VH-VL binders against q9umr5. Designs and how they scored, part 130

Target 1, 268 residues: q9umr5
Amino acid sequence: SYKPVIVVHGLFDSSYSFRHLLEYINETHPGTVVTVLDLFDGRESLRPLWEQVQGFREAVVPIMAKAPQGVHLICYSQGGLVCRALLSVMDDHNVDSFISLSSPQMGQYGDTDYLKWLFPTSMRSNLYRICYSPWGQEFSICNYWHDPHHDDLYLNASSFLALINGERDHPNATVWRKNFLRVGHLVLIGGPDDGVITPWQSSFFGFYDANETVLEMEEQLVYLRDSFGLKTLLARGAIVRCPMAGISHTAWHSNRTLYETCIEPWLS

## First folded at step 5 (VH-VL)

Design v9 (framework fv_mavrilimumab)
Fold by ESMFold2-Fast, scan of step 5:
Structure v9 (fold): chain C 268 residues (1-268), chain A 124 residues (1-124), chain B 111 residues (1-111)
Amino acid sequence: as target 1 above (268 residues)
Amino acid sequence: QVQLVQSGAEVKKPGASVKVSCKVSGYTLTSLSIHWVRQAPGKGLEWMGGFDPRDGETVYAQRFQGRVTMTEDTSTDTAYMELSSLRSEDTAVYYCATGEYYDSSGFLGYFDYWGQGTMVTVSS
Amino acid sequence: QSVLTQPPSVSGAPGQRVTISCTGSSSNIGAGYYVHWYQQLPGTAPKLLIYANSNRPSGVPDRFSGSKSGTSASLAITGLQAEDEADYYCQSYDSSLSGWVFGGGTKLTVL
């Protein structure tokens, strides 16, 4: 009766993190078939995002084929970017609701404790030297590193985010836009107390300009040019924005109020 | 929602061994990283060991290697911690605990669910 | 408690601010590993109070806050209440020990 739900985790993550989410879904939509994909778990989540997209694609194809009425995606953090690419590269996806849980949709530019743990000698101002090299682009986190002070390097070196956002031209851009526009609803979730996603408005397609002033989605060139369909989706009434304060990065998948407010309404 | 329920208090003689149980409810044992932490009367918390998902195996604190064994019975969703060659200094409350090990921000390693504790007294 | 050092006790009056320090080294907090804080009321198991340096679990009031600087971390409690009287423990990971480490604990007395 309810459409199946596919869950895609984030960086250094696995299915364990979604135990509360599965309980919430079971309580409000009993009988829903929920598949949490255990691919690229833990350290394997550092592999290049295009490699992850291919692996997740192979896992979701049989699930989508078995559900002709459609499926829902719930994609957390880095996983939201994997799902963005899945919707673009799959010409036959049948996704109804794409629910993005605090994912850096316009990229990441922040000095988090995670970043210092991974690159202890680097500051966010210097990470562009590592990330925009061919070696750096072999790591998932660098695939969505978006330094607003070196936008020329981001546009030329990003092998993933700049392409799926239509910020750099690509031969497949028209097809990717057509495929992405097949989605029923784009549900964006995030908030100011996340503490990891920087700026937090990246989860809503907002991002820093060259002065580190946040410009919201409607001020972005990708929106204004409708590069991959955001303007079309908004005009269609298909974009849902659900910001919530008081939620840290690791709590988006385990907060009942967040689930009831932002996720539950979109699980048909 | 996850609940950890531990076995009752034990009194043991020096040189004996003790096996404390931790029954998981509200979730399956195989999906959790169970760790064991002890606390001697009037003293602080001391990590003994637990499952490390980065390696996919159980790891023990150096001072307990050779004396502790941590096992799981998936049929009853119960974790066990067995400590051998007991001495008076092992008198403590023993806790099982679990929590998020890592996420998108990196390695976390905190414990947000704790058992109620099991008092083990070693007396002659 | 040679690994993470906490003051053994701290005291304050209702409504005041208290700060509990947690001092580590280059193999733990200084290496960038997260610091978590636990509150232990008498006769109970520890309760997670702060995780990943500064994040609060659902249900923890915003008068509890955490911070990290260099090889040290701090737990701040503002608007001190009688119910805050408890033992507080910091926790991190130590790469040289390949395991979790706790601070020695701080007994907070509210008078």
Scores: ipSAE 0.000, ipTM 0.397, lowest interface PAE 17.4, mean pLDDT 87

Design w1 (framework fv_dargistotug)
Fold by ESMFold2-Fast, scan of step 5:
Structure w1 (fold): chain C 268 residues (1-268), chain A 123 residues (1-123), chain B 106 residues (1-106)
Amino acid sequence: as target 1 above (268 residues)
Amino acid sequence: QVQLVQSGSELKKPGASVKVSCKASGYTFTDYAMNWVRQAPGQGLEWMGWINTDTGNPTYAQGFTGRFVFSLDTSVSTAYLQISSLKAEDTAVYYCARSYRLGEPWYSYFDYWGQGTLVTVSS
Amino acid sequence: DIQLTQSPSFLSASVGDRVTITCRASQGIRSYLAWYQQKPGKAPKLLIYDASTLQSGVPSRFSGSGSGTEFTLTISSLQPEDFATYYCQQLDSYPTFGGGTKVEIK
């Protein structure tokens, strides 16, 4: 039989968004136990990411315990960052495939409808004033705001992303790296037509330099220093890159061609 | 040198209120969280919650919502614990303790403690 | 909440003795455990954090070990000033303390 699949949703999202994904999995892998976690739904997705990590951790522990053969994670958008932290903080996870659906793994630096709703007069150039305050860090979206023009503020103020990426020191960094390296496969999915994740290459651990030129994963200090294991995973053959054009941010979990190309091969 | 100095002991009747202070010195007040810990006579330590000293945002442990309020006066580097509608079961030593926040929900160890404030509630 | 059980609740020891105190968590807490010493009428003092890291200024006779759910505080050669109550604390989630272990002179 197939390993259980755990699905973690994104910002302003809920389990209802994944009905097509569940249909695809049932068609190709009938009998798979799929659990879509109904935690931090809707506006609750704005809670600090470490709070969300704790809640999701409590939900995944019994699922992993019931599946000694292993589980797969499918984590969408902001949910991909939650899953990154889960894999680092759990010293006994048994995750085989971690499938990241268009998640801002190196952070976000772009104007989106989500940010316009929360901060109507803000632009990406001045959002650092809000996000890198202690008050701003109480909002999930600010936990992964990465302004390439204020990298010093990002490194000092980010309570979440800078720590899980190993960009700022943390007492638990060595243990987090060891835990993360236990993953079987890191499957990265994203594309240029997403329209929300900015730069879209953030889904593949690429990001802007100070001139807003995108540098890919292998040029990032995080990769070069192997801060949480990306270089080790790549050398092991455990990183899968699956970019696809023509897919908007809200369609990654409902596109059949994407599912067949990027997700289906990694479900066992 | 880092110090946390708390206000003196209080003797109150049931139904009264009390406000305990914790004055910090020797460090930048807003760089560290302030925790409150209760110890009833002859009992162990019980974490009540913490307050973010930069934002003023309090987090209360289960059982310490409602009658218990954490607040700050950053201009004098002081944290406050207010207990309203005092009950005999609130009789305890109340400690403030400093921690560095490592990211929620993960909390850092308590490296410096106030000397404690004894609150006695008796009829 | 995560429960911490300390054993023993009480022990009698002599100066020079090796003392061992155990702390058991109701679920895995990785290495996010601290140890505190409290003397009568005084505030607790941090001894060890992250299960095994000695706080600056704490004598080397104190050591901590363990991970997951089982943790140990050891005093290799008990001194007169070490007679106190010791508490473990988990920091994996909302902080909780163990019930304490009182170390008394024999």
Scores: ipSAE 0.000, ipTM 0.392, lowest interface PAE 18.2, mean pLDDT 88

Design w10 (framework fv_dargistotug)
Fold by ESMFold2-Fast, scan of step 5:
Structure w10 (fold): chain C 268 residues (1-268), chain A 123 residues (1-123), chain B 106 residues (1-106)
Amino acid sequence: as target 1 above (268 residues)
Amino acid sequence: QVQLVQSGSELKKPGASVKVSCKASGYTFTDYAMNWVRQAPGQGLEWMGWINTDTGNPTYAQGFTGRFVFSLDTSVSTAYLQISSLKAEDTAVYYCARGRYLPSWYGTYFDYWGQGTLVTVSS
Amino acid sequence: DIQLTQSPSFLSASVGDRVTITCRASQGIRSYLAWYQQKPGKAPKLLIYDASTLQSGVPSRFSGSGSGTEFTLTISSLQPEDFATYYCQQLDSYPTFGGGTKVEIK
């Protein structure tokens, strides 16, 4: 009856973080088969995002094959970027709802405890020196580092985000766009009290300009050029925006009101 | 059904030029890159480069700049390899192969190949 | 360029034998390795990609394993139609091929 749900976790995370989400789904959609992928947990979440995409792809193929009616993806934080790439590289995905829980879709530009743990002397203003090096690009967090004061370096050095967002040309861009556009619904969730994702509007494809003024999705070149299909999806009525205040970064998967308002309606 | 059909064998003298064609069918031509691979008689496979079929931009492996030119005619779903100033060491079977190439990231494979075009360069 | 070394260069085996071919990379290539089969006078055919994933339509007697610098192609029970040369290919940088392994059926 209900389509299966596949859950992809975030940075330094594991399947245990989703125990409340599983309870909510079981209460409102009893019988739903939910698979929380236990790959790249903890420190392994630091591995390059393209490596993670390959591993998650291998895990989702048999799940999708068993569900000809389609599946839903719930992808948290960094996991939302993994899911973006999955939808682009898979020629045969059958994803209905892609639910992105507070994921830095346009990138990250903020000091966090995760970055301080890896790079103790770094400030957001100088992290570009590390992240936009070949060594830095071997860490997942640097794959979506987007310094608005060094856009030229981001465009040239980002091995992941600039490519999946169509900000730099790639041989597969046309196929990636075609594959991504097969998604039924793109459900974007985030909020101002997240405290980790900076700017929080990155979860809605907004981002800083060179003066650190946030420009929303419709003002982004990736949207205006329709680089991977956002403008087409919006015109199709397939993009859902669900912002909610009062939710910290680690609480998106354990807040009942958030679940009922933003997630539950998209789990057919 | 995906097919890549190449032009027939060529016998050329040193200094001449040759243009090999590779006609694609059974898929959207611009969705995949076209790779060129060479195999000298009795030798192994050697990747020459690829061309982006959507943008027309070629990339050449280190040994294949200058005399080698990749081009397209998207209206007939055909890729071309032109070799100028032919030398005896250019004698080989030339293959076109469909693929998506992601160096240093999630790698892809050459899933369909043309039948090959033998180019012989001799006096 | 990343170099791929295949061993053995040549082997002769009987129908029903288990055959193993190895491919060693000069540097780490993760799992970005494919295996191809080439029969005399024919174009190569993709057997395995991403080190261990069987291409659609390839018999299950073929399998691949390995990561980093050491990779193997195994044919669990050799058949007459498996007479061919086998090539590994890396895709971590500009593609390069191994030297090939020629398999002859006794």
Scores: ipSAE 0.000, ipTM 0.404, lowest interface PAE 16.2, mean pLDDT 88

Design w2 (framework fv_dargistotug)
Fold by ESMFold2-Fast, scan of step 5:
Structure w2 (fold): chain C 268 residues (1-268), chain A 122 residues (1-122), chain B 106 residues (1-106)
Amino acid sequence: as target 1 above (268 residues)
Amino acid sequence: QVQLVQSGSELKKPGASVKVSCKASGYTFTDYAMNWVRQAPGQGLEWMGWINTDTGNPTYAQGFTGRFVFSLDTSVSTAYLQISSLKAEDTAVYYCARGYKFGDSWYPFDYWGQGTLVTVSS
Amino acid sequence: DIQLTQSPSFLSASVGDRVTITCRASQGIRSYLAWYQQKPGKAPKLLIYDASTLQSGVPSRFSGSGSGTEFTLTISSLQPEDFATYYCQQLDSYPTFGGGTKVEIK
């Protein structure tokens, strides 16, 4: 009856964080098979995003194969970027709703306790020196570091985000775009009180220009050029934007009102 | 122009050690990884591993741990391969090759050193 | 680790011949495959990357095709300077090479 749901966690996270989400789904859609992928937990979430994509790909293939009517993805924080890449690299995915919970879709440019733990003496203005090196690109958080003051370095050194966003050329870009466009719905969730994702509008494909003024999705070159299909999806009516104030970064998967408003309608 | 220049051929006895150098020029040394590739006489190409030129951290392919050590001197843009306790089966041409790692994948090895022949005989 | 099987291991051909070499991966590698040419006593030279993209300066008689697990290198009209050993390499994960194909004059 209900399509299976696959959940992908975020940075320094694990399946345990989703216990409330599973309760909500069971209450509103009883009988739904929910698989929370317990890969790259805790410190392992720092591994390169392409490595994580490969591991998650191997885990989702049998789930998708057993669900001919399709599956839904719920992907939290950094996990939303993993899911973006999964949808692009899989020639045969059958994802209906891709629900992205506060994920830095255009990148991250902000100081958080996660970054301070990893780089104790660094400020956001200095992270480009570490992140845009080959060594830095071996860490997931640097794979989506997007310094708006060093956009040339981001475009040349980002081994993940610039490629999946079509901001830099890649031999597989045409196939990645075709695969991504097979998604039924792209549900974007985020809000101003998140406190971690900076700018918070990154969850909606908005981002800083060189003066740190946020430009929304429709002003981004990736949208205007339709680099991986955002313009096509929006024209098709397949993009859903669900911003909500008052929710901190660690509460997106445990807020009942958020679930009822932004997630529940997209589970079938 | 990008260029990788390796040290000259070596003739060593079993049990000795050898250190092969690979000097890079024409680009920023720390922007690219350095890979090592072995080719035994009449055999194919075998990837040995790589070293991160920014951090100095090496990664070895299975079969090249223990006796093989990758290192750097960034002040002179040079990578090194050291082989200890040399055996006859280490006789091979050793190549350095420039690579760029993105996530878990690689861009092609676009520039190679000319190779260093290491011969181990008694 | 991803294994590459290259065939044939040896072929004999004449100038002007069309030559095809196959490379098969043990698992999907998307289009992350490169082809190298190696002449005796020389370092390998990059010919093709991303399965089908010709490296700058490489003659147009060389072409590559394929994706996933099956790849081919074609030389449309063999020239005297093309007698060499050819290697495929996967770049989807830690690099591995095929066993090589030696192209010799008949």
Scores: ipSAE 0.000, ipTM 0.390, lowest interface PAE 18.0, mean pLDDT 89

Design w3 (framework fv_dargistotug)
Fold by ESMFold2-Fast, scan of step 5:
Structure w3 (fold): chain C 268 residues (1-268), chain A 123 residues (1-123), chain B 106 residues (1-106)
Amino acid sequence: as target 1 above (268 residues)
Amino acid sequence: QVQLVQSGSELKKPGASVKVSCKASGYTFTDYAMNWVRQAPGQGLEWMGWINTDTGNPTYAQGFTGRFVFSLDTSVSTAYLQISSLKAEDTAVYYCARTYRYGSGFWSYFDLWGQGTLVTVSS
Amino acid sequence: DIQLTQSPSFLSASVGDRVTITCRASQGIRSYLAWYQQKPGKAPKLLIYDASTLQSGVPSRFSGSGSGTEFTLTISSLQPEDFATYYCQQLDSYPTFGGGTKVEIK
């Protein structure tokens, strides 16, 4: 039978956004138990990511316990960062495929409607002033704000992304790496027409250097140092890259071709 | 058994150096970070910093730079705290404490502590 | 650094009493707060982590509550072995400890 699927939503999102994804899974893998986690919905998605990780952890434990053969994770947008941390903090997870659906894995540095709504006078060039304060780190979006022009502040102040990426040292780093490496497959999905995730290559562990030139995953210190296991996973053949053009940020979970090409093959 | 065993008490003159050891047993040494905590006589607990047992990189809390050095010998699962140029105000019990692996927050709690090493600095 | 203020600093109680200790943070620390028990001449022992999660092996008479800036440790029915000093610790940034609360016999 098919392994259960757990779905984690993104910023200002809820379980309703995944109705088409559930239809696709039911059509291709009938009988699959799909649980879309209804935690931190809407404005609650702004809560600090470590708080969200704890809540989602409590929800996934009984699902994983009931599925000794393993589970799959489909984690959308900000939810992909929640799932990154879940895989690191759980010493007993049994995740086979971790499907990261247009998630800012190396961070976000772009002017979006979400930022404009939260901080009406914000520009990507000045958001570092609020995000890298203690108050700013109480908002999920600031937990993965990665200003390439203030990397010193990012490394010092980021309470979440810099730590899970191993960019700043942390007592749990070695254990987080060992736990993360238990994953069967890391499936990375994203594309140039997303329009929200900036740079879009962040979904593939690429990111801006200080001159805003995108460096791909293999050029990142995080990869080269193997800080949380990317180099080991790639050498093991466990990383899948599935870029697709023509898909906007809110369409990744509702495009049939995307599903058939990038998601369906990894649901056993 | 899972435990942290520290070296015995030390009596030193001002200006001397001391090296306190903390030997881990019963678990994989490099899976946990090691913290150092000071407690002056009749006072509370003061976090001094930590050392990454996998990389050997120490990080010191404000006020514990220069004279204080954290180091490791992974071959014998032992962490060390060295204090140079000892002063009377360094008189305290020094604890090593392991950082628990499963925290959902920025830092992890200290689930296992050494018994403490009393360092007395007097003339 | 984040400062933690414990109150009271001293508490006199009898066996069977309900004891409550408060810890206040100088800024929000979410739920990243631990409680430790220290008996004279001994190392501290972890009681509670994540503000309210009881460490394995710790008696159920101990409980923790709170979030943000105000936290409490409660001992529902004090036992002779509970006379000790209790410390809160924040873990939302570099660790800092409260000043301690000494629970002594009335």
Scores: ipSAE 0.000, ipTM 0.514, lowest interface PAE 10.8, mean pLDDT 90

Design w4 (framework fv_dargistotug)
Fold by ESMFold2-Fast, scan of step 5:
Structure w4 (fold): chain C 268 residues (1-268), chain A 123 residues (1-123), chain B 106 residues (1-106)
Amino acid sequence: as target 1 above (268 residues)
Amino acid sequence: QVQLVQSGSELKKPGASVKVSCKASGYTFTDYAMNWVRQAPGQGLEWMGWINTDTGNPTYAQGFTGRFVFSLDTSVSTAYLQISSLKAEDTAVYYCARDYRWGLPFYTAFDIWGQGTLVTVSS
Amino acid sequence: DIQLTQSPSFLSASVGDRVTITCRASQGIRSYLAWYQQKPGKAPKLLIYDASTLQSGVPSRFSGSGSGTEFTLTISSLQPEDFATYYCQQLDSYPTFGGGTKVEIK
């Protein structure tokens, strides 16, 4: 039989968004136990990411305990960051495939409709004033705001992403890396037509330098220093890159071609 | 069993140096950060800083930079605190403490402590 | 730095009494607070982390509550071995400790 699948949603999202994904899984892998976690839905998705990680951790423990053969994670958008942290903080996870659907793994630096809703007078160039304050760090979206023009503020103020990426040292860094490295496969999915994740290469651990030129994963200090295990995973053959053009941010979990190409092969 | 064993008490003159050791056993030394905490006679606990046991990188609290040096010898699972140019106000019990992970985002809690090393600075 | 104020600084109680110790933070620290017990001449012992989670092996008479800026440690039925000084510690930023509360058995 197939390993259970755990689904983690994104910003302003809920289990309803995955109805098509569940149909696809049922068609290709009938009998798969799929659990879409209905925590931090809608506006609650704005709560600090570490609070979300704690809540999702409590929900996944019994699911993983029932599946000694292992589980798969499918994590969408902001949910991909939650899943990264889960894999680091759980010293006993049994995740085989971690499938990251268009998640800002190196952070976000772009004007989007979601930012306009939350901070209507803010531009990407000045959002660092809000996000890198103690108040701003109480919002999930600011936890992965990565202004390439204020790296010093990002490194000092980011309460989540800088720590999970090992960009700022933390007492748990070594054990977080050890835990993360237990993952079977890191499947990275994203594309140029997403329209929300900026730069879209953030889904593949690429990101802007100070001139807003994108540097790919292998050029990042995070990778070069092997801060949380990316270089080790790549050397092990455990990183899968699956870029696809023509898919908007809200369509990654509802595109059949994307599912068949990038997701289905990793659901054993 | 998990334990931290510190070196014995020291009596030093002002201007001297002291090196306190903290030997870990019962766990993988490099998996957990080591913290240093000071307690002056009759006073409360004061956090001095921490050292990454995997990389050897120290972080010092405000007021504990310059004269205070955290270091490691991973081959013997031991952390060290060195204090140079000792002053009378450095008289205290110095504790090492392990920072244990429970999935919390920042510093967790100090679950295992050394027995303490009394450093007395007097002329 | 974040300051922690403990009250009372001294408390005298009888065996079997319910004892309450308060810790107030100068700014919000979420639930990132731990409680320690220190007996004379000994190292501190972790009792509670994440404001309310009891450390394994610690008697169930100890409990913690609170979030944000106000936290409480409760000992529901004081025992002779509970004679000690209790410290709160915040871990939201660089760790800081409260001034301590000395509990003496009457």
Scores: ipSAE 0.006, ipTM 0.590, lowest interface PAE 9.7, mean pLDDT 90

Design w5 (framework fv_dargistotug)
Fold by ESMFold2-Fast, scan of step 5:
Structure w5 (fold): chain C 268 residues (1-268), chain A 123 residues (1-123), chain B 106 residues (1-106)
Amino acid sequence: as target 1 above (268 residues)
Amino acid sequence: QVQLVQSGSELKKPGASVKVSCKASGYTFTDYAMNWVRQAPGQGLEWMGWINTDTGNPTYAQGFTGRFVFSLDTSVSTAYLQISSLKAEDTAVYYCARVYSRLSPYWGYFDYWGQGTLVTVSS
Amino acid sequence: DIQLTQSPSFLSASVGDRVTITCRASQGIRSYLAWYQQKPGKAPKLLIYDASTLQSGVPSRFSGSGSGTEFTLTISSLQPEDFATYYCQQLDSYPTFGGGTKVEIK
C-alpha cells in the first residue's frame, strides 16, 4: 500500500485549491490517504511561523503514528518553511519524501499580494524597517523576509528563517540538524515564471548576494558549513531538484505535467 | 536519567586560576548546548554564556569575555569553565545547565542543572 | 538586554496559604518566560516554561499565567517543601533572570 500524504498549504490557501493535486494522486496511486491540513488559513496564515509549526506538529503526530512505514509531505509556498521546521523539531518524524512546492527556502526579497494587503505603501527596499523589529517578527511574512542589503539585520533579528537555516547559531541547532537528516528525500520544485517567489532560485536554496546576483545552493555558507544537513543530504543522493518554466505561483498544485514529472516519482 | 555532576569546591588566592568541570550522563552530550550560570553569595542568578557541544564554539555574555573560557571534552561528555586571574568578586557558586526548547525562536529554558561548584577567592 | 523585576522580594507565609509572585519585563516577551524554584544550598529546579506550561513531575498546585510584560506564579496551597526562592527567566533573547522572591515560613 502507499504511504499517507500530508499537505501543508501556503498563505490564504483553501483545501479546495488542492482538489486537482488530490485527483492526480488518486489516479496514479489509488488508495493513498491524503490529508490536507486546514490549520492557519485566512488571517491565521499571518501568525508567527513558530506558532504555526506547533499547531501543524500537533496535527501530524497522530498521522505519523498510524503509518509506521512512513509518510510523505507536500508543502506549498510558505508551507515549505513550516515543513522545514517540523522536520527539525520532531525527534520522531518518519517522513520519506518532503516535496517543497515553490517555497522561499532562503527567504523572500520581493513584492507579494499579501505584502501589499498588509503594508500597501511599503517597498521591498524599506520593508526591513518593519520586518526586523520585534513587532514585525509577529507576522509570518517577516519571518522569512531576507533583505540582501541588510544582511546584518536579518541575521540578528530573524526569529525563524535565520535559525532554521543555521545562519545564526542556536543551542538546538545540532538536534535540529539530526532530526532533519532523517528525511528520505528532499524534493525541491520551483521555476522562473512563478512571479511571486523572489528570487525564484530561493526554492532551490539559492539567493541574492549584496549586489542582487543570485548564488546557487553550493555557494551558500549554510551549504558549505552543512549547518542543517544540505551537504550531507546532497552527498547521500537525497536532494532532488525539479525546476519547471511556465508555471505561475498559484498553479504548482494544479499542473498535471508538473505532478507527473516532479511529484509522482516520489510518492511510494 | 539525565544528570550533570560538577567538580568540588575550590579555595583560591587572588591571581590564581580555577577550572570547574561538569560531567553529563543519561543523554547524547552533543545534542544539547551547555550553559554556565553564576550566583554570588546571597545574590540572584546571572547567565554567563553557552558552548555548542557539537562544534565547541563558545559564546560569552556581556561581562564574561577575557578571563572566562568555556571548553569541552566530548570523549568524556564533560564541559569546563576556566577562570584566570581570579578576583574577590569572582567568589560565587557556578552552575552548568542544559538548555532545552525545540520550538523556541531565540532561547530555551534550563531543564537540568549541575549541583553547583563553590569557588571562593580570598587572601 | 531585557530586565525582569520580581515583586515582592520577600514574603512570609504559612502552610495552606495561597502565594502569588509577579514578574515584570522591561519589554514585551510574549509568553517566553520560565519559573524556577531554588531551595537553600541547592541548584534551581524548573517549574514552568512558556509562561503557563507545567514541567513534568511538578505538583499541580503550581501555576503560571500572563503574557507580554506581566507574569504571575501562583502556589494554590503552600506546602512545607515549597519554602524556597523563586526566579523568573525570559526566553525571548539571551537569558536574564529576575531578582528572586524568597518565600519564608511565618
Scores: ipSAE 0.084, ipTM 0.639, lowest interface PAE 6.8, mean pLDDT 90

